# VHH binders against Putative inactive neutral ceramidase B (ASAH2B), part 3

Target 1, 165 residues: Putative inactive neutral ceramidase B (ASAH2B), of Homo sapiens (Human) (p0c7u1)
Amino acid sequence: MRQHRQFMDRTHYLLTFSSSETLLRLLLRIVDRAPKGRTFGDVLQPAKPEYRVGEVAEVIFVGANPKNSVQNQTHQTFLTVEKYEATSTSWQIVCNDASWETRFYWHKGLLGLSNATVEWHIPDTAQPGIYRIRYFGHNRKQDILKPAVILSFEGTSPAFEVVTI

## First folded at step 4 (VHH; framework vhh_8k46_1)

Design c4G (from k02a with D100G)
Fold by ESMFold2-Fast, scan of step 4:
Structure c4G (fold): chain B 165 residues (1-165), chain A 121 residues (1-121)
Amino acid sequence: as target 1 above (165 residues)
Amino acid sequence: AVQLQASGGGFVQPGGSLRLSCAASGFTFSSYAMGWFRQAPGKEREFVSAISWRGGSTYYADSVKGRFTISRDNSKNTVYLQMNSLRAEDTATYYCAAEGLYYTSGEYDYWGQGTQVTVSS
């Protein structure tokens, strides 16, 4: 519509007066990129500090194309939900991307930017405790005059508490 | 400056009770999990108990389960350890510690100075 067309014209104007770096980035849209000042797996939106059973815990990470992971997977999963066990001072995996309780959404942005959203639908059988969500991905990187490489990365959410009602 | 001040230690006979307190300042206490650790002479530091930032989750070492109770009062920036049925094996310096929103292998961000507990006949 008219408003959309005017917005497009404005966007084109900004690109015309952008730095040479911006134009180079546009040409590299086939590779994965992280926002300036961030890295792959960084948390863009943390989970809430506390959830009740039956609620949905959600974390948004700086993402990369999940096709890279199925080709070069170092972990057998895109995500884990882990519960803290203080006696062993370790994290125990309670579910992964094969679990019906978890969902993974990849949201492709512009110029190689993307977000990965991980949801955990907290079952009524979940034990109260401290939990975290982890994301395992792979980004495609290409340096000037070098072949593209696939690099693994991991992101970990802040911990959150699950309480029973 | 971050400060964790443990108190309430002392001398007690086997079967006795003590209540330890840890007063916190210099950080947002209600956003941190709190833990108690102990160290006896010639031994490594041992986990005793932990409590989540709102107190909804508590954890205990097997050696103290059923005898010790951890609690917190976020309005007073204080964590407590109620120690009942004390044994000679509980003799140690007790430390309180704080861990923030990122938990990694039970690593704690802030540590207080200890309070000595001696259980002897």
Scores: ipSAE 0.006, ipTM 0.314, lowest interface PAE 10.7, mean pLDDT 80

Design c4P (from k02a with D100P)
Fold by ESMFold2-Fast, scan of step 4:
Structure c4P (fold): chain B 165 residues (1-165), chain A 121 residues (1-121)
Amino acid sequence: as target 1 above (165 residues)
Amino acid sequence: AVQLQASGGGFVQPGGSLRLSCAASGFTFSSYAMGWFRQAPGKEREFVSAISWRGGSTYYADSVKGRFTISRDNSKNTVYLQMNSLRAEDTATYYCAAEPLYYTSGEYDYWGQGTQVTVSS
């Protein structure tokens, strides 16, 4: 069983729910939740160890509602694709969510649970090397006697190798 | 305990060749990227070459590209640096280092003892 790879219900699930507009509004403003034993940004499905140019690298993270990031974004993007640079021993950003090569999918589940899927469609122009994918999000937390707060988080995939052969 | 044992250094004339070896123990070698660094007296440690955990990707400093070749043998837990067309400026103590690809911020976790390379007549 590949339970950890199953997607949660999509955002449109709530639009087919037989409920009043008031209840729908309450559901749309629900707090974000992470699964027991996990935190926001945790990797649920890592990328493969190796890809060729022209393939699609995919990572699935514990997600949160992307609307939280619209006004509170600490980074300019939901995701980065980064290449390892050994001469400086650092990671260099090669693309973000504005790139034609990247896709971001948010899948809303029940009780505030969700998944964020990041895809990188590896272009023929990609240099061979070591890469990673990062996810930047914000979760909404609300305690009973306190106002709602928006908290930033980030997740980083295991590294993977891109080859040109 | 983690150990990285570098060897193969020595004296060589300009234009000569040397092969350095680094034997690793105490960690899952095939899960680590391996690198070579060097340091000359009074200078900062500089990057020389690196090889990915499966050996599919190699990296070289501009100063050594085309002259040095890095390779690894995961069955022997060993990384190698083949140094050809050696120059006086290659004189340094050479260190091997290991870095886990899955947890690293680009910093090397384990460093071995150095092996001295001297290029002179």
Scores: ipSAE 0.005, ipTM 0.221, lowest interface PAE 13.4, mean pLDDT 77

Design c4R (from k02a with D100R)
Fold by ESMFold2-Fast, scan of step 4:
Structure c4R (fold): chain B 165 residues (1-165), chain A 121 residues (1-121)
Amino acid sequence: as target 1 above (165 residues)
Amino acid sequence: AVQLQASGGGFVQPGGSLRLSCAASGFTFSSYAMGWFRQAPGKEREFVSAISWRGGSTYYADSVKGRFTISRDNSKNTVYLQMNSLRAEDTATYYCAAERLYYTSGEYDYWGQGTQVTVSS
């Protein structure tokens, strides 16, 4: 139930935002921009170093228009929450954007700037350990007298620890 | 300069115990996960154990679970490995390593020189 509700909310969010645009806002969506000195997927606000089960982990990334990803989605998801496994020195995916515990919000700024916020509502059943959040997106680039291109990018948060008590 | 100095190795008989220490300097110890790795002659370096920056989470290779215990003291910038019920197969040079919890990719940023453990009759 919660997984279905979150999926519906995410779909409606993207549709509502695009439908409410003025002509000027629509034109401003033709290109995505990253702030000077940063690239798409860069962390603007990291998660806290530590969370307890029941809390909400939040990461804000330099974002791009999620409509670019609808037709070009390579990872089948906008986000993952991953848990570190030291024995293999690798990260295990524990949930993605279809999970009821995750939320994805895109906040449009001016002149192609935007932020992507990923929330993970840490369930009481979460295992203690080291976690990270990843964001998968696509930015639209258009140079003078050249056709627009869609480029994939990935962002990864600093790791954070989840503790029970 | 970053330094990880492992110590406490030596010669022990099978069934014996050793406690390894790794003294860290040159970085903010409390912001790094710490791990122990080992390398036997002619073999690849393998993971042994790891501990999170606050000590809330520990990880062990299956070959050492129940026999080894990792711990840390952030006030002393030191990580420890208590090794019990040692076997000939545990003979290796043991390395201390550090990785940033911030921006970690599962790769270890800093490595020490190691301390030799030899288990034989």
Scores: ipSAE 0.000, ipTM 0.160, lowest interface PAE 14.5, mean pLDDT 78

Design c4S (from k02a with D100S)
Fold by ESMFold2-Fast, scan of step 4:
Structure c4S (fold): chain B 165 residues (1-165), chain A 121 residues (1-121)
Amino acid sequence: as target 1 above (165 residues)
Amino acid sequence: AVQLQASGGGFVQPGGSLRLSCAASGFTFSSYAMGWFRQAPGKEREFVSAISWRGGSTYYADSVKGRFTISRDNSKNTVYLQMNSLRAEDTATYYCAAESLYYTSGEYDYWGQGTQVTVSS
């Protein structure tokens, strides 16, 4: 019965667009906060040093409300998966948040704290090499009696290796 | 700019079928839940169906369960609504909408143009 009630609450939450849900959304946008001693985009849980094709690379970042990024998206994506190209000594975007193999999950914490989880489900077509995951976000800052400010940020994972065998 | 372009409406007899499409641009489609809403003349806008950002969850209004199927193709930035066993009561302008489902609001941020569905004998 308890599980049924929780299920019904989830469906109701998605479907009703209640004043309470609207207010909660507005409150969630008031302030984004980073943990003391960290900044938005900092890596909380790095990727492993090595993955095989078929595995899932996962990075967790200090996050901010993704709603801020809808209006202010400089990079036109929440995330990139990038491969190092030695010939040009540069990072090339392999996929972004429009790619089927990537996942973005935002987890809300207390009083504006949150984290962002980026997953890359490494396809069998992935080439061996050095990769990294990046997160692009925007945080909302609102001081009392001051105008609201939306500030862009980015985080980058340590590099990891992808192997095919 | 954000654009949602709905299409596929038309005239159909009761018991018939239509497939609606909504083509999206100007935002990261795969990060957004997509929904279909409808509005009949003189009535308020009504929820029809929704699909989570990667398609792992679908939701339907009780009035359409078992008859309508929502799906999406993230490679084509398109959401679909397959409407079967259509009834006169399904006559409405159908709108597609986008919402970040991983955010806790449950409300929709962006709305597309409508496509008219008329079910008449």
Scores: ipSAE 0.000, ipTM 0.099, lowest interface PAE 17.8, mean pLDDT 78

Design c4T (from k02a with D100T)
Fold by ESMFold2-Fast, scan of step 4:
Structure c4T (fold): chain B 165 residues (1-165), chain A 121 residues (1-121)
Amino acid sequence: as target 1 above (165 residues)
Amino acid sequence: AVQLQASGGGFVQPGGSLRLSCAASGFTFSSYAMGWFRQAPGKEREFVSAISWRGGSTYYADSVKGRFTISRDNSKNTVYLQMNSLRAEDTATYYCAAETLYYTSGEYDYWGQGTQVTVSS
């Protein structure tokens, strides 16, 4: 029943301008771009190894314009928070971007660069255990003399522990 | 190359104790959750115990709670299973496994060689 509030700061610059931009990329500045040596969804800042209930887990990913995901949804969410289940040796989704406790911030950089910050405000009701954060996005790409395409990607954080004491 | 080397199995009488070790190499051990599984003859592989990457969280199958203790030493790239009050039904080959998420590429799953535990009078 509670709606999640999502923040998108389209004018905030989290990524420094890259002087290695090609002239072609400067002409295609409406497309999404990843830093040199990185790909979309790459973790730029992992979560801490451990959190207590009431703290905020934060992961920063190489991002892309969330408008692409609205137009070409492969997933119904931008993010998941998942808890490890040892008995089945699998990850269980415990919340997504519609959850009150999650925040998604998209920070637009220069020339198609951006960061996606995912926060999980760990509720007092969270069970102790191992968690991870995943980001699901879409990047817009346009090669010379080809139509623009939208490509899905995902990123997954290193695991972190949540304790209740 | 990735390797998980399980050891410490053997023959023991009911009520006895054994400590299993699993030495890991070829991956960033401290970034992986570690687990123990077992398989008895004619049965499916079953979960026994798991430990988080820093050792802050542990998990146990109901059949071993209170008798087995999992621990890890990240400086030695080793996970341990202390088995106390052993029963005939604990007889199995014990396997260690590593799983977690790494970067942007999804879940990893590594399995080691087994070590045989036989509980019999």
Scores: ipSAE 0.000, ipTM 0.144, lowest interface PAE 15.1, mean pLDDT 76

Design c5F (from k02a with L101F)
Fold by ESMFold2-Fast, scan of step 4:
Structure c5F (fold): chain B 165 residues (1-165), chain A 121 residues (1-121)
Amino acid sequence: as target 1 above (165 residues)
Amino acid sequence: AVQLQASGGGFVQPGGSLRLSCAASGFTFSSYAMGWFRQAPGKEREFVSAISWRGGSTYYADSVKGRFTISRDNSKNTVYLQMNSLRAEDTATYYCAAEDFYYTSGEYDYWGQGTQVTVSS
């Protein structure tokens, strides 16, 4: 729960800061935007190809306002860390945003642009293997004189290797 | 074009050893995980072993742990399977496969033709 409370505190802080702006700036921030040629959840900065236990894996995604995911009093999972399992040829969730070792940071840019940074502080107990980080979000689309629409999206990082040497 | 050329199979007595090789071409080998699978007559294809794209992580089916060793040489675009203490139950056609580990759904993208291993006395 401390991880979840920490995310809420950060989200609340950003939203509180937003209230200090002019009405036009607040309205512009209601609409999420992706950079030209990109979509929400796209990787802006991939993880390194390899990490050791004890290091921090970091991925930066094209983000959206996390308020979109919490408006109904139900938190959506913001992120997962997944480990590849070759025997089943599948990805297994090893932790999510409720885990002590994960961090989620939303950085607001200009005119609805934003970045979501996901960190995984790799514990000494992590099994060596191939991992990936996924980001789950919701973007707000609003046309003038039309109701706002909230659309879900997800992004997946390139895979990276964790070693214990 | 992508090619995976498995070789090194043959006839061997129980308790013997064989080394399989899989030569890869037509893709960036060092960016792909490599796996070995086998299929015995009348049976489903089963997983044997896998190695990560840099060789830092290896995986084995329980039936082969302690007997088989997977390795790779990225300078030669080749993956190997060293098979020791072979049993009659290891008789199968062995296939190598490649999976892109930069973006993957846990599926193998490319498959080789296979090499036959027969363990009998």
Scores: ipSAE 0.000, ipTM 0.170, lowest interface PAE 14.3, mean pLDDT 78

Design c5I (from k02a with L101I)
Fold by ESMFold2-Fast, scan of step 4:
Structure c5I (fold): chain B 165 residues (1-165), chain A 121 residues (1-121)
Amino acid sequence: as target 1 above (165 residues)
Amino acid sequence: AVQLQASGGGFVQPGGSLRLSCAASGFTFSSYAMGWFRQAPGKEREFVSAISWRGGSTYYADSVKGRFTISRDNSKNTVYLQMNSLRAEDTATYYCAAEDIYYTSGEYDYWGQGTQVTVSS
């Protein structure tokens, strides 16, 4: 352990001294982090229990850099808005991130922390019913002397109700 | 303990009306969606109606739309099914069920014992 610590300290010193630009570039590609006790895709702020047509439903998730998703897109979207179908107890996708009424905002924090805000601007043509918002992302993890890993995750909001009155 | 107690069933002639009640206890009723299902002898259970946790959204099977009305009273932890213009094909045991659709989704979490409705001349 002691010899290994001394060897690692020397290795770090030489790397920092001889490759400071490379280390800075590596730090600029900072890994994604979740807050302590949370995981990526966790809901930080749920939608309200009820909205009217014309209002904006908003959910805030523990986020990750969307650049990871555009480079490694296994899903064709960052988000879905889904409507509940009670007869089949299933969820139907009604819009995604290509829809004019949805907005995706990524807010970068410190040390790899970030939030993903999904907004759904509820159109006047929306059917009344039970809805939910889902977020699909990818987080980057890299340990010292190990290759970077891109991991997929998803988050689902609590449901909310849309009324037309 | 979780309980759903359905009541209000009985015998009625075609064209008549009945009001079913489902009294709930042992969970946070106001955060659950409530549904009514029915099962006739020798047939599978079918969906009848559902209501959201605050009552703003209601759902009906095509066979009962315009005849049945679902409602709830969160202050009394009770869901109701008003059945009008009853037909012989409405004869079944009616079950109430609770789903935590707000936090979870999928299958109904809690089921009641049921109440028998018989529509005959």
Scores: ipSAE 0.298, ipTM 0.700, lowest interface PAE 3.8, mean pLDDT 83

Design c5M (from k02a with L101M)
Fold by ESMFold2-Fast, scan of step 4:
Structure c5M (fold): chain B 165 residues (1-165), chain A 121 residues (1-121)
Amino acid sequence: as target 1 above (165 residues)
Amino acid sequence: AVQLQASGGGFVQPGGSLRLSCAASGFTFSSYAMGWFRQAPGKEREFVSAISWRGGSTYYADSVKGRFTISRDNSKNTVYLQMNSLRAEDTATYYCAAEDMYYTSGEYDYWGQGTQVTVSS
């Protein structure tokens, strides 16, 4: 709960719409859209293959309006940073959207298109290893003669390596 | 075709050293993590060591930490395993494997034929 509140505080200015933009969305009844040939959560810009501690890892995903998650779920996380564990061949969560090291930016485009940018400001305490960033979102869909639905989706970045200084 | 050719195995006495090599071809070596696994007769295959695609991160099974060192040379499409202070329990066929870290499966995609290491007096 506290972590959800802190996340909203950090992203509040990026979710603020001008009055004209808000009115336009109400008038046009815009739903979330993905570019043709892509789906929500698809990677538009992968992280670099390698980072040093102290650098910023960045991934851009096909996004959806974060208000969909806020309105429908109170404890939703927008992102995870995961570290690969080779002995179990699995991914372990090392931080989420409540972490001070992570940033989430939603950039609204035209006619329901949007991008979600996830940044991980790699702390000096980070262990070297293989990492990935995941994005969890919700898109609003409205079919003709059907009520609007909110659908969950997730995207996963290509892996990247973190090395020490 | 994808090929992983492991070599450098042989007979060695306890306390001795061996260096294994794995030459890769048929895929973009620099985009794959590489691992070493071993299998003794009548036992399941076990993880030994892994190295990230750029070589900045290495992983070791607890049984080999401090004795084995994994390294790679992307210009030569080769991964190495330096084995020091060998013990009878290290006797096994050693396999190299390649894993595309971009997939969520966590499975190794390509496997080599293996090279036999025998540690005995």
Scores: ipSAE 0.006, ipTM 0.355, lowest interface PAE 9.9, mean pLDDT 79

Design c5W (from k02a with L101W)
Fold by ESMFold2-Fast, scan of step 4:
Structure c5W (fold): chain B 165 residues (1-165), chain A 121 residues (1-121)
Amino acid sequence: as target 1 above (165 residues)
Amino acid sequence: AVQLQASGGGFVQPGGSLRLSCAASGFTFSSYAMGWFRQAPGKEREFVSAISWRGGSTYYADSVKGRFTISRDNSKNTVYLQMNSLRAEDTATYYCAAEDWYYTSGEYDYWGQGTQVTVSS
């Protein structure tokens, strides 16, 4: 058994010792923001139209703090790589963030802006076909004099083709 | 206006071959995946084959694998279906269709008029 530390939680610690003005500035720093004219999950940099096995497919999305998703993962993953199946006209999940070939990078910008980069290191065993990458996140929103809320969002890349040599 | 003009159908004996063509106009062909579907009398339309916008990926229904080959020529805005070892069960009207996979809809956006294939002795 471990004794609970009274101020082990960082949020509780900050709320206890901050002045009202400093508290407002700290709270504004932890609110997620999207660029003007865009929304969370929007594609900032699409994948190339075509990749070979052994290459890295990369998509950059308008991101949000991944800490928002730790307790609230709607899809139990930050990302999926999906392959198109023409006979059923549907997308099949090939891998997610638990896969060794996928990487998720969150880059924190200014004033709550951030980018989420999803990489798929295309294995030599990958089947040729049409693929897409999806990003699943949660943003923290706070209106003046209202409690903060956590909102889910998702983004989907344009499709790209994987070919063999 | 968008048009998909299928041609090359006809009458053939079992074991014979036919090549279907689909000429496309009115859209950016090289940005669209192309598919072939067929419909036999009294049956639902079924998937036959599909090809990605650059031709690097092809898909086939299990009933036609090893017998049919899909190809495309983006310089001619045309998709082809080479049908070998034809069977009576391949008798149907064949349709070509186009899908903008860039928007990841999973549904075919444009459909052509069909071309009839009849396999009988």
Scores: ipSAE 0.005, ipTM 0.244, lowest interface PAE 12.2, mean pLDDT 80

Design c5Y (from k02a with L101Y)
Fold by ESMFold2-Fast, scan of step 4:
Structure c5Y (fold): chain B 165 residues (1-165), chain A 121 residues (1-121)
Amino acid sequence: as target 1 above (165 residues)
Amino acid sequence: AVQLQASGGGFVQPGGSLRLSCAASGFTFSSYAMGWFRQAPGKEREFVSAISWRGGSTYYADSVKGRFTISRDNSKNTVYLQMNSLRAEDTATYYCAAEDYYYTSGEYDYWGQGTQVTVSS
């Protein structure tokens, strides 16, 4: 049966092609994604407007895989805690992700969505004032007809006040 | 040796409840974020819920938010998943996983053997 064999050979070729396309689609889905209407680093849950020393300030950001940052830079800082300095009208870094009082959690969600949680365990030695938390990350973008690219982003929380009551 | 032992699965009718437990050993449990994942037959593994190392932050997949509650007891090295208002779509093997608290390498460090949940009438 020559017709049957030639038809089966063509079907086998198409199935092999489809499998390769399926694997490519799977690989292309392993990218970072932001929710509709948001971008990477956007605040999903802001810090409270006020904290006392000894409390934990927490911010949740639209996240991306931190492996992107680790793979592309040797000393990536995932976060900073910054205090406003009125005399210089500038923000000063008081700690980063290497500090004992900070914690960084990345949580993978569905279909390339993820969250980055930054915690600052406010030490008794913290000075009263206005603070903010920043998140630094890298997202991987890959279009079907383009090579993968790694893009840096940053997010900044609303300011909050620390009091030493 | 590191172990994560999930338990509490079983057969339940739609609308029912189950409480899953994950007992951890061989690592400093209180320094790790904990997560629950599930995998249905013929489907890829999906995220369900996660909890930070102190329990101050919790995360839920949209499909389970308001129905499932994650909690942990660091004195017992155990994470829990309370599952309420169960649906047929919740049928899966449920896995617990642990992740380092400083930063992630893009995947959970330790995985347990799963516990099967079947929601059927």
Scores: ipSAE 0.000, ipTM 0.129, lowest interface PAE 16.2, mean pLDDT 77

Design c6F (from k02a with Y102F)
Fold by ESMFold2-Fast, scan of step 4:
Structure c6F (fold): chain B 165 residues (1-165), chain A 121 residues (1-121)
Amino acid sequence: as target 1 above (165 residues)
Amino acid sequence: AVQLQASGGGFVQPGGSLRLSCAASGFTFSSYAMGWFRQAPGKEREFVSAISWRGGSTYYADSVKGRFTISRDNSKNTVYLQMNSLRAEDTATYYCAAEDLFYTSGEYDYWGQGTQVTVSS
């Protein structure tokens, strides 16, 4: 009995502890945070200065949970790949998150921190020129006893050059 | 326990080649950017090269660009530095480092013990 009672007290304590810790971790997963000194959409790792067709251009941004964007999309997409058009001095959208050649990876971290990796698998049909990648997201902010708010943000990579060979 | 074990250092002649390896354990390697840094006696530690989580992006210091190649194998939890056309000024202790989910070229969370590279005629 002493062993049974002690075992039950310990088991109950561990279950209560695990449940409260699990709940806290789950709650932290629904709140997005940016690293100290950064904001959502900031470029953490830029693309290389130059790529060849057939290579993969990669940009890493300060990210947020993509589920926040389902009903709140301002640009109707998570990402764009844009080509510079010198004649009009403007950026033209080449592809977006629906394109087969783009990949979006959201890497969850601790305490609401996350990164968004955008890959562009440069097709053999890509025209040479100057390109950039943009990320469009929404972060969830929640204060105690206040309703959650969803805030839109965007990030833009430095430009990079694509050459055919 | 988190460990980064650098190896492959040694003595080489100018113009020679050497491959460094860094074996990682105790963390989710595929979620971390990896970097190589070096420090010569009496000098500040300097950045050499970095590779993104999946290896799609690589970065090099101007002093090593075109001579060194960084690569990684996430199935083996290992990052590599292939060093070609070595010069006397490449002589240093080489350290591998891991950055958690937020890649930077200066703020690395985990540091390994170094491996010494000596380039001498």
Scores: ipSAE 0.000, ipTM 0.171, lowest interface PAE 14.6, mean pLDDT 78

Design c6W (from k02a with Y102W)
Fold by ESMFold2-Fast, scan of step 4:
Structure c6W (fold): chain B 165 residues (1-165), chain A 121 residues (1-121)
Amino acid sequence: as target 1 above (165 residues)
Amino acid sequence: AVQLQASGGGFVQPGGSLRLSCAASGFTFSSYAMGWFRQAPGKEREFVSAISWRGGSTYYADSVKGRFTISRDNSKNTVYLQMNSLRAEDTATYYCAAEDLWYTSGEYDYWGQGTQVTVSS
């Protein structure tokens, strides 16, 4: 179900923290952090350009603690898998985090850094076409002399193509 | 500069065939989805067909499905529309368009000039 998927931490791709902080700063600023030059929801690893039914499409995003989303969810899901509809030039949701075919893995790195891996296990019943994966999260931010706030964000993968056999 | 040059239009009788071509330059063609649109006098521009950047996925409007075939040749930076069993209602100016589906909201980025197709008895 989506609650259990939201707290999975089984990603094999980790964000490595290169900068160091003092232990006291870590204690005082246990907040979500993005790498320098990045923002929450940025794609760290895109999906492949093409997949066959039966394969696993995977995208890795700059992540944030999924507990923030449980408490302050703006969207009713952590992720969507969307299929492109050319006649309307729009994206149609085909799966979300409640789907058996999707997995959400959150890996907590050092000092507030994390990544979110979204997998779509492409069923044999999937229609061929152009797809994308989106991630919806919330980061906790605390500036000096200001109260902590929860901010929503979203990331969108590059598109990829699904073909049958 | 980005250019999309459509060609191959003309006059044809109902039941006839035409093949349209769209030659692209000024962008990385193989990274873009390509589409064909048409506009008849006094009507809104309508979608006809689209093809993914490598040709693995194709899309057709219901009005042309089974009659039209889209294809592309990335080595020639060209997209094609094979139109069979043409009807009077296919009469329109046909436009090609390019869409970067990798990072886009699904809107077409580049539009070419049109080529006129007239189906008349």
Scores: ipSAE 0.012, ipTM 0.427, lowest interface PAE 8.1, mean pLDDT 80

